# Ledger of designs, part 34: VHH binders against Protein ECM9 (ECM9)

Target 1, 377 residues: Protein ECM9 (ECM9), of Saccharomyces cerevisiae (q02202)
Amino acid sequence: MQSSLPLCREFFEKITAYLDYHDFRLTITANQPSITLPYYVDEKAHSIELIIFKTTFLSLFQEAHTYFNKTFSDQSGISNENIYYMTVGFLLTTPENKTVYNVHEDLLKRYFQDNSVLVIPDLLVKEVRLIQRLLCSSNNRINKSSSLWILYRKLFVLSLDANTLVLPDILFVFHSSGSQHFSNYYCWNTARWFYDNLPYNKRIELFNLTKRFCFQNVKDCSSWSALAYMVCQQEEKKTDNIRDFQRLTSSFNVPFKINKVDLNFQVQPADAFTQELVKWIDRTYAADWPPYLCLLQITKFNITLRIEMDSVLLTWRNEILNFEENSGHIKMINNTPIVPEKFSNDLLTSVNFAHFGYKKLFLNKFLDKNKKEQSDS
Short names: E, the ipSAE of ESMFold2; O, the ipSAE of OpenDDE; V2, 0.75 times the mean of E and O plus 0.25 times the DockQ between their complexes.

## First folded at step 19 (VHH; framework vhh_8ghr_2)

Design y1 (from x1 with S56D G57S; at its last look DockQ between E and O 0.01; V2 from the best seeds 0.00; counts 0 for: pae E 20.1 > 2, off the site)
Fold by ESMFold2, look of step 19:
Structure y1 (fold): chain B 377 residues (1-377), chain A 121 residues (1-121)
Amino acid sequence: as target 1 above (377 residues)
Amino acid sequence: EVQLVESGGGLVQPGGSLRLSCAASGFTFSEFEAIGWVRRAPGKGEELVARIWPSDSYTSYADSVKGRFTISADISKNTAYLQMNSLRVEDTAVYYCARESFYGTEGFDYWGQGTLVTVSS
């Protein structure tokens, strides 16, 4: 009767216990015959991996689910702390269960209004650690959970009132989460949210992290979209993330406000980035679409960038025509360049079909995008 | 006010093709929302058929339609499309265009009126 939910509580203590480590990974994996422990902790000098075996994962779900069903009866053992630990078990096992997410969030909101609601030592610090480390999971359902990424935004706002303006290492979360899961939409949308709401020096840090990540992970559409957003934000002046931050600060009665004038801040001028990206495409024979789409997004409706692109378009057109004369017409299926079978063993030619194919697709979309301007004049 | 208007449904024989359109108003695709096509077949619940994030052109498909259906978007026309090829009788359903919210929630927050697709001899 003293403390129920032993599995969920043990999980909470393990995932929140590692204050001294700079990097964390959460792994859920199949049971191994040689290892019968419910958890395995791989501690290294600067990193830690918490491994949860599948039978332990399922037991956590079953424990949380059994407790959830108790809330429909008058049985003893129902307390705010046990409800909290039950929700922790669900955040791991079924993070998109909205009923349980709302219960978890309500407890946090009530706690910050009245600390007696939950008697858990260092709750804010442990909650931030829990959510960050869940987001560093190798499991797609957890790492890509929109609910967990949204909760992370809310914890940032709450941490401002606790005089922790800058969350623990943002490089840690976005780098680790992005590296583990291809095109993690919610990870990179959260990076955009932070970019709009962080102090200038941290915006610079996040921009540079995102840019490096994109060039290291060329196929990752979501990270390239976030980078395009950050480059274009000063011109587009989207306020959605600022309004969401303001809504959260108001609902939590947090005094910190970010000034809207910050939308004019640029880390790298859009024309300079555009020149860099074009040069990179040409030098590396870029053979994946996301960099080209990023370029399309940046160059829209800007007359000076459009003029700058005219020379690039002519050069690329001539390159495409020359390539097709020597190697054959580039065929596209679902906006994807097709390598003819006769060249399948010629790696350089195969890359060139993709490279010039995507340049051709870019030119077509760029010209279609600009046809409205010509017809409207 | 956000609105989604579908068109392009109708009667088609098995093996045939149809192209559905979803015209959006009250928001632009450049705002990084996902657009999905959801179908409701007789005696069945909702099935997410295809999803696109127009801002980064990422797409996903239900296993039941992979290789036969293609989702696309034209940002300049604020319109999403579902090209349906090699249609089967079991594809008969009301098809809805739906928007997935960027902020705060998972799931679809705006729905079109639906367009009926009937695949029959």
Scores: ipSAE 0.000, ipTM 0.111, lowest interface PAE 20.1, mean pLDDT 79
Fold by OpenDDE, look of step 19:
Structure y1 (fold): chain B 377 residues (1-377), chain A 121 residues (1-121)
Amino acid sequence: as target 1 above (377 residues)
Amino acid sequence: EVQLVESGGGLVQPGGSLRLSCAASGFTFSEFEAIGWVRRAPGKGEELVARIWPSDSYTSYADSVKGRFTISADISKNTAYLQMNSLRVEDTAVYYCARESFYGTEGFDYWGQGTLVTVSS
């Protein structure tokens, strides 16, 4: 039967093709006069980039849309396979379309119910690959699609049920997505979710990945927030993530529940990490807020850490005072240190104003929180 | 079919040592499976003695056996072990090997038949 959606099908085949490449990127770009092919694949030693041109993108949309209209107008000849490819086309071209996602999910559910356990793994693997590679898109609409990230969580649960969880690429997805799109909230929120719902060894890997990412991306507030969470989990949020996992399992009639994890398991003790972070901040002269915010978040939830921070606070206070004595008062506007105009051309001094300014901001917020907690007690 | 087969149990004097083995079949040790040793003494409830995640050799022990027992796993053989040293009379029990899935409905999902360990003078 001639596929009613040859373009969407081709796209699916290309994007889900097995490639021994860990680094996959999906790129949507303008038409190139010299290229008449609908797709371009750039294969490197350790990476592959699937490039779709704008015309191809539009054609995919049109094909999917045409079939959509047909399906709703004529109930005769509806194929689940064609509907699936239609939804694949829409996942690419119309991110955040709730209807499309619902149809897609429903189709998956039905497929898993109607088909043999033997066939389910193959499709599921392709489906996971599809979503992972979409999330590794250079396109913000796709990469920051909350719906896709939610779908990714769902697929994780399904993969567990099918015992097909090939998670070699989970870490890569976070790294790739996070790297391509600055402060991707959905990416790192999902990372938190995974952190709570992954086995210990994978948690360790994810933690290390996140830590590394943060240290390389000092301005990325979303990743730093995730890191803070991983270091010092909020019980409420953890509970929410577990509940969400349970909800998803129920939704797909998956019998799995998260077993009680060793409550004493910590990838890195919070005190050790705090020390590491403080040292890192001092060593690198961190001139962006996220590291400090991370420290603030971690110390907020741990009384012991607060006590340990006294020495750090005193040291930082003295450093700030010394700096202000020599360079002038640090002014803050909207929680941003202001570099005096006279130092605008002095990079070192500018960095120092930012560095010590954020230390100052940290101290102020730290002390303010302590006062509020004392007043509420 | 998932199967766990214990071996190595027997009679030993107080202060003696035994090494239990748990051969697993029907699945391979992955990041999603832990192996636990659970013991049941007559008239007593079940006690988780030790747990290992073979994939990264993460281990945990009951306080009652900490420092005396060592759980290990050989991934290549798909087998878990429990080295029991300095055995005490109170260690007398049927020892079961059990699989625990990180994702599961009820803790341990598969159990061996058990092996009897008797510590007696």
Scores: ipSAE 0.017, ipTM 0.327, lowest interface PAE 7.0, mean pLDDT 87
ESMFold2 (binder alone), look of step 19: mean pLDDT 79; pTM 0.803

Design y2 (from x4 with S56D G57S; at its last look DockQ between E and O 0.01; V2 from the best seeds 0.00; counts 0 for: pae O 11.6 > 2, off the site)
Fold by ESMFold2, look of step 19:
Structure y2 (fold): chain B 377 residues (1-377), chain A 121 residues (1-121)
Amino acid sequence: as target 1 above (377 residues)
Amino acid sequence: EVQLVESGGGLVQPGGSLRLSCAASGFTFSEWEAIGWVRRAPGKGEELVARIYPSDSYTSYADSVKGRFTISADISKNTAYLQMNSLRVEDTAVYYCARESFYGTEGFDYWGQGTLVTVSS
């Protein structure tokens, strides 16, 4: 029989294959002189990696693009299955092509209403695997795709509409995708969205994952911002993400709502988290800005926390003054503490310039907020 | 057909204990489905006193009963329980077992018949 879209079909099957006890990774890499294969599968004890060489990746793009032009030109041989596989080729190579993304989404919506639209075995399960594994890939164009992260939200809602829940363990998707790309904005914005829209046990899991990730990846500003959001959300109860969930359920014409029956839900009270973060900053001589910004964000909305910070502010101010007396004035360029050249070979002093420099920056920003709050009281 | 059947109500002295049961049929517990105990005292509105998501044992309580009431579930028996200790006269009410879904329609979608708890004398 004649095979249409052979690369798109092959990679769909490889990416969506069932794996027992293996993490899946997708890598696009430069061609190697000693390897003539278009791709290969590297299976390890607990992981499997699909490696696609750049020339094959470009052939995949060309295959999908050529077929797209065929569908636009109304040529013979067009079927729903081939359109689907063509869209998979685009999601893998150019996921921000909105025209093809919309075609892919439309096929999925139609399939959920009438399974005869696509004759592909286990399509719902495979679609979820496809998107999850794309979002966990090492390719930044793919794992940073806002369109793919939005599709993931839609797959969650469609799973509820189909009365099946096929989304993965929250720990795996966000941990893996966050680890693959430093400060992954869309990953952590989607984590906020799920935090607001998941059952309480899953919110607890996601909060603890995010917290552990932040302390293990101190420089990752996007994850720290998401953690601050989650801490504040326990008190602020912002509805933006819930309204977005409602917009999506309405677009599928189903009466799904989130029942907020525990308005007292908290994983970790904001004052307890604030105390823990201050202690961690002091104990580790934290020398990166994101933890301090997280603390600023949390204290912005709580007058009691602002007042309770007074002793911390006094302690930090005295530490800064003592350090500057002994080691010299701390200067800042672009919100970054500058280590004087004479200390460039003194590791402890260099770390202390960063540590006390960021405490100084925090104090300045905190006091500006406190001054404005007094004028508004 | 989803059904909830309460049992275990009755008359008890102040400071006493009762255990209510809610036998469920017509569904199995999922991660997003909860069983709640709602009470209605004479001349008063409804109060959700306790809730459990049985699949993961996540629980919550009204302030009025915290420390005195304990909700639990046995998945194998498809049954939820409310252990009520240190009962007070103001706990007198008809207690309803109700189901809700985190992603369901607004409020509780299935209710039991209610069981009367009287705390007096």
Scores: ipSAE 0.141, ipTM 0.603, lowest interface PAE 5.1, mean pLDDT 83
Fold by OpenDDE, look of step 19:
Structure y2 (fold): chain B 377 residues (1-377), chain A 121 residues (1-121)
Amino acid sequence: as target 1 above (377 residues)
Amino acid sequence: EVQLVESGGGLVQPGGSLRLSCAASGFTFSEWEAIGWVRRAPGKGEELVARIYPSDSYTSYADSVKGRFTISADISKNTAYLQMNSLRVEDTAVYYCARESFYGTEGFDYWGQGTLVTVSS
């Protein structure tokens, strides 16, 4: 039976192709006059890039849409396989379409119910690969699709049940997505979710990956927020993430024996990390707010850490005072340190104004919180 | 020059409603651009609240605002909106509208000045 969706099928085959030890990147670009092929694959030693041109992208949409219309007009000849490929086309071209996602998920559910446990892993692996590689897209619409990230969570749950414990490249997905798209909220929110639901060994890896990422991406607020969470988990949020995991498990009627993931395991003691972060801030002259915010978030939830911070606060206060004495008062506008015009051409002084300015902001916020807590007690 | 200008912020009681507007200039809404609302609460990081692709009206929401907030766009006015219902104290923040390119790796490339939303009893 000639596949009624040859383009979507081809796309699926390409995006789910097995590649040993290759980092996958999906790129959507403008048409190139010299290239008449629907796809361009750039294979490198350790990476592969699948390039989809705008015309191909539109053609995929049209194919999927045409089939969609046909299925509603004529109930005869509807194939679950074709519907699946249709949804694959829509996952690429129309992210956040709730109808598409519902259809897609329903198909997966039915497939898992109707097929042998022996066949389910093959499709699941391809499905996971599909979604992971979509989330590693250079395209903002796809990579920052809340629906795709939710689907990824669902697939994770399913994978655990199928004893496919190792979602291939789960760490790569966060790294790749986060690297390609600055402050990817959904990416790092999902990372938090995974942190709460991963086994201990993978949790450690994710923590280290996140920490490394943050230190390399100082301006990325989303990743730093995730890191703060991983260091000092909020009980309420943790509970919510666990509940969500359970909910997702129930949604697919998969009996997940929650092996008691030691939910209380901390990868790194909060005090040790706090010390590391303070040292890092001082060493690098951090000139962006996220590291300080991370420190603020961590210290907010740990009374012991607050006490330990007294020495740091005193040191920073003295540093700020010394700086202001020599360079002038640091002015803050909308929680942003302002560099005086006379220093606009002095990069070092500009960085120092930012660095000490954010230290000042940190102190102010830290002390304000303490005052409120004392007034409420 | 690309500009985004937010309006509509203010003080509201819990359970109340506000409608934010983001007027865009210097570019036209297209299928290759999204408009996002990002909020920054005091002492908190940035949170992407909602995003819309104006050309096809595809939308996404943070879980924290799902069912309460609605993002929309009027292409004819080159303006995006955020309808905020059932407001909570936790929604207190500066709300920014920002442009995001369909292509590219830099996330939001243009930001408005922000509008303050305060939810208080």
Scores: ipSAE 0.000, ipTM 0.214, lowest interface PAE 11.6, mean pLDDT 86
ESMFold2 (binder alone), look of step 19: mean pLDDT 79; pTM 0.804

Design y3 (from x1 with R51E; at its last look DockQ between E and O 0.01; V2 from the best seeds 0.00; counts 0 for: pae E 20.0 > 2, off the site)
Fold by ESMFold2, look of step 19:
Structure y3 (fold): chain B 377 residues (1-377), chain A 121 residues (1-121)
Amino acid sequence: as target 1 above (377 residues)
Amino acid sequence: EVQLVESGGGLVQPGGSLRLSCAASGFTFSEFEAIGWVRRAPGKGEELVAEIWPSSGYTSYADSVKGRFTISADISKNTAYLQMNSLRVEDTAVYYCARESFYGTEGFDYWGQGTLVTVSS
């Protein structure tokens, strides 16, 4: 009821509303003196932004905290419904509070265990919407919360068991969260987890999204590492992700597993992807390290690719030598190419120093790994 | 309640063709559902001959039927099909339609009653 936890209840209603939109963004921002409402909704034809002003955010925290302290004092008026809304307030304001997170999860588990499939879809729809929209927050504390990303995995598992069409919008969440938060480790590690546990068709969709994202966000090291993982998969991490999925199904007493999915299936063969990436690096004069690191990661586990790289290494070495003869030695500080000051205002030459500098760094790191591989053969 | 109903079985001469249908009810084909055709014959036990994931169109076949059998699905009719061409006497079996889902525990969680295919001169 609104007489108990009215701010947290209102927040829940606001963030779980707004059906049928392509985009959702949650923004927490400084107060504007001209706006006295606790929320502002910027609604477009196919997108919506929910703005929470700082004083409203702090009031939500205070309301939730006050109620939390009431639970320790054993005061009358404590109910599971009110506890739920209190935890929703904490998920927004302090999502890494593990005590409250565990209370939220426990309430969700009890609801699922106590109710038939006819009741589960409504709560699950709202819960999925809540968590997805929190993860679409521009605020780093919320978006980069490991607890919220873990809860998102749990909601995926629950969605499969509920025998409903209530499924996380996986493509939207990773695109939105990734685009709002540079090198979001939690987002892209969750994408790896989903890749290992999704059925074949959804694995294809996630791969294509991740690949497109990487080429549109070249500096994003976390997304490039996820793409490298998807191309050649590390067996240890794949085993960990599958084991975690199985642990979650057991934790919810769900008799579900990913069955007959070929977890070793490659959406794009590693040699085809490697050729595409090398061509892209050469034609765009790639001047950022993450694509080169992606190549190193992919070739680490594939002896055939290491041999096929010989012609690329020769070509790049010759290009580097020609560039250095004409423009000077490429200096590096902390593995970062340094543009000489005499060229710092020459955009093309500055890009070339970064481009050939990173090719040089790649060669050095590749040969160090290749020396270990050759000595072990 | 999930149910699978096979049809299209019968008697056919070697070299002939049959088209099996698997009408599904109690669920819709989604990205989490696959339909397989499994056959059982005396002396050979159980063999998965074809499988399709209708939402993506991904298919796989047993070596024994590659090039002769084609699995397909019509999502609007909630039905999967097995086109069997160039039939041989060794294709004689009871053919079962079966569902695979992330909701299941051992791969195929629901089975039809089976339809008999007899290939005989």
Scores: ipSAE 0.000, ipTM 0.133, lowest interface PAE 20.0, mean pLDDT 79
Fold by OpenDDE, look of step 19:
Structure y3 (fold): chain B 377 residues (1-377), chain A 121 residues (1-121)
Amino acid sequence: as target 1 above (377 residues)
Amino acid sequence: EVQLVESGGGLVQPGGSLRLSCAASGFTFSEFEAIGWVRRAPGKGEELVAEIWPSSGYTSYADSVKGRFTISADISKNTAYLQMNSLRVEDTAVYYCARESFYGTEGFDYWGQGTLVTVSS
């Protein structure tokens, strides 16, 4: 049956192709006069980039929109397959269209109910790849689509139930999306959700990935927040994420055996990580707030950790005092360390003012919190 | 009850300036909360414009507004601000103030009602 949506279908085929490539990037770019093809594929040894030109993008939208209108005017001959491709077109071109998402999800639900367990995994793998690769787009509208990230959670649940091997790509998605969009709160919120719902071995991998990412992206508050969460694992929030997982499973009514995630494991002791983080801060002369904030948040949850921090606080205090004695008092405006004008051209001294300034801020915040707790007791 | 109330939106010409305010109640700015300004434009996706950790004063910006917008917070007033300078037509959107808990798993957990910013000649 000739698909009434040849462009959307072609797009789907292209974006779900090359299943062995984890490093996939979707790019939307301006038309190039020298290129008459609707797509350009840049295939490298370990990565693929699918480039969609603006004209092609618009054509995809138009095709999907035309079919959408037709479905409302003529109820005869509506194909679920065509509706699926229509929604695929809209996921690309209008990622925050709630109607489209509802239709898309409904279609998936029906498909999973109507089809054999034997064929469901194949479509599910393609669907997961579609969404993963959309989320790996350089386009902000697509990569920061809350709806797509929610859909990704749903698909993850289904994938686990279907015993599909898509987990390695999950790590790449967080890395890729997070790298392309600074402080992508949707990405890292989703990472927290995944952390609570992943098997132990994959949870460890996600933690390590997040840790590495944070150490490479010191200014990214969202990722550091996620890392802090992964270390602290607040019981209430964990419970909420698990409940949400269950809710999503029920929503799709999939005849799959619900794999219970083992929830009773710890990836890394908070004390070990705290020590690592302190060492890292000192070694790298961290000059941004997120690492310190992360440390502050982690130490709040554990009284034992607070006690262990006394030695660190004393050391840092002495370091700050020594620095101020030699370089002058660290002034802060709105909790931002100020570099004196005389040192404006000295990069090393500037970094030190930031580094010791944020240590100072950390100490102040840490001590203020303790005073409030003592006053309330 | 946690509430966020935006104000300061309106009509402005290209190149003009606006200052948005977000008055927070039901909680106090602490090390555990971030305040974000998120904008929604017709036909466009949701965009996090700026975020601040009021307790530390640490800020982040979308590339689209860097150098033009400034987010700030007054802890004593429990209010966040977005100073928007050099406004462009593409900045037209409903601007929402939202709270993110450090330990939250759902992203922004509380939202304001939004304030409309229209940039038009």
Scores: ipSAE 0.013, ipTM 0.287, lowest interface PAE 8.5, mean pLDDT 87
ESMFold2 (binder alone), look of step 19: mean pLDDT 80; pTM 0.810

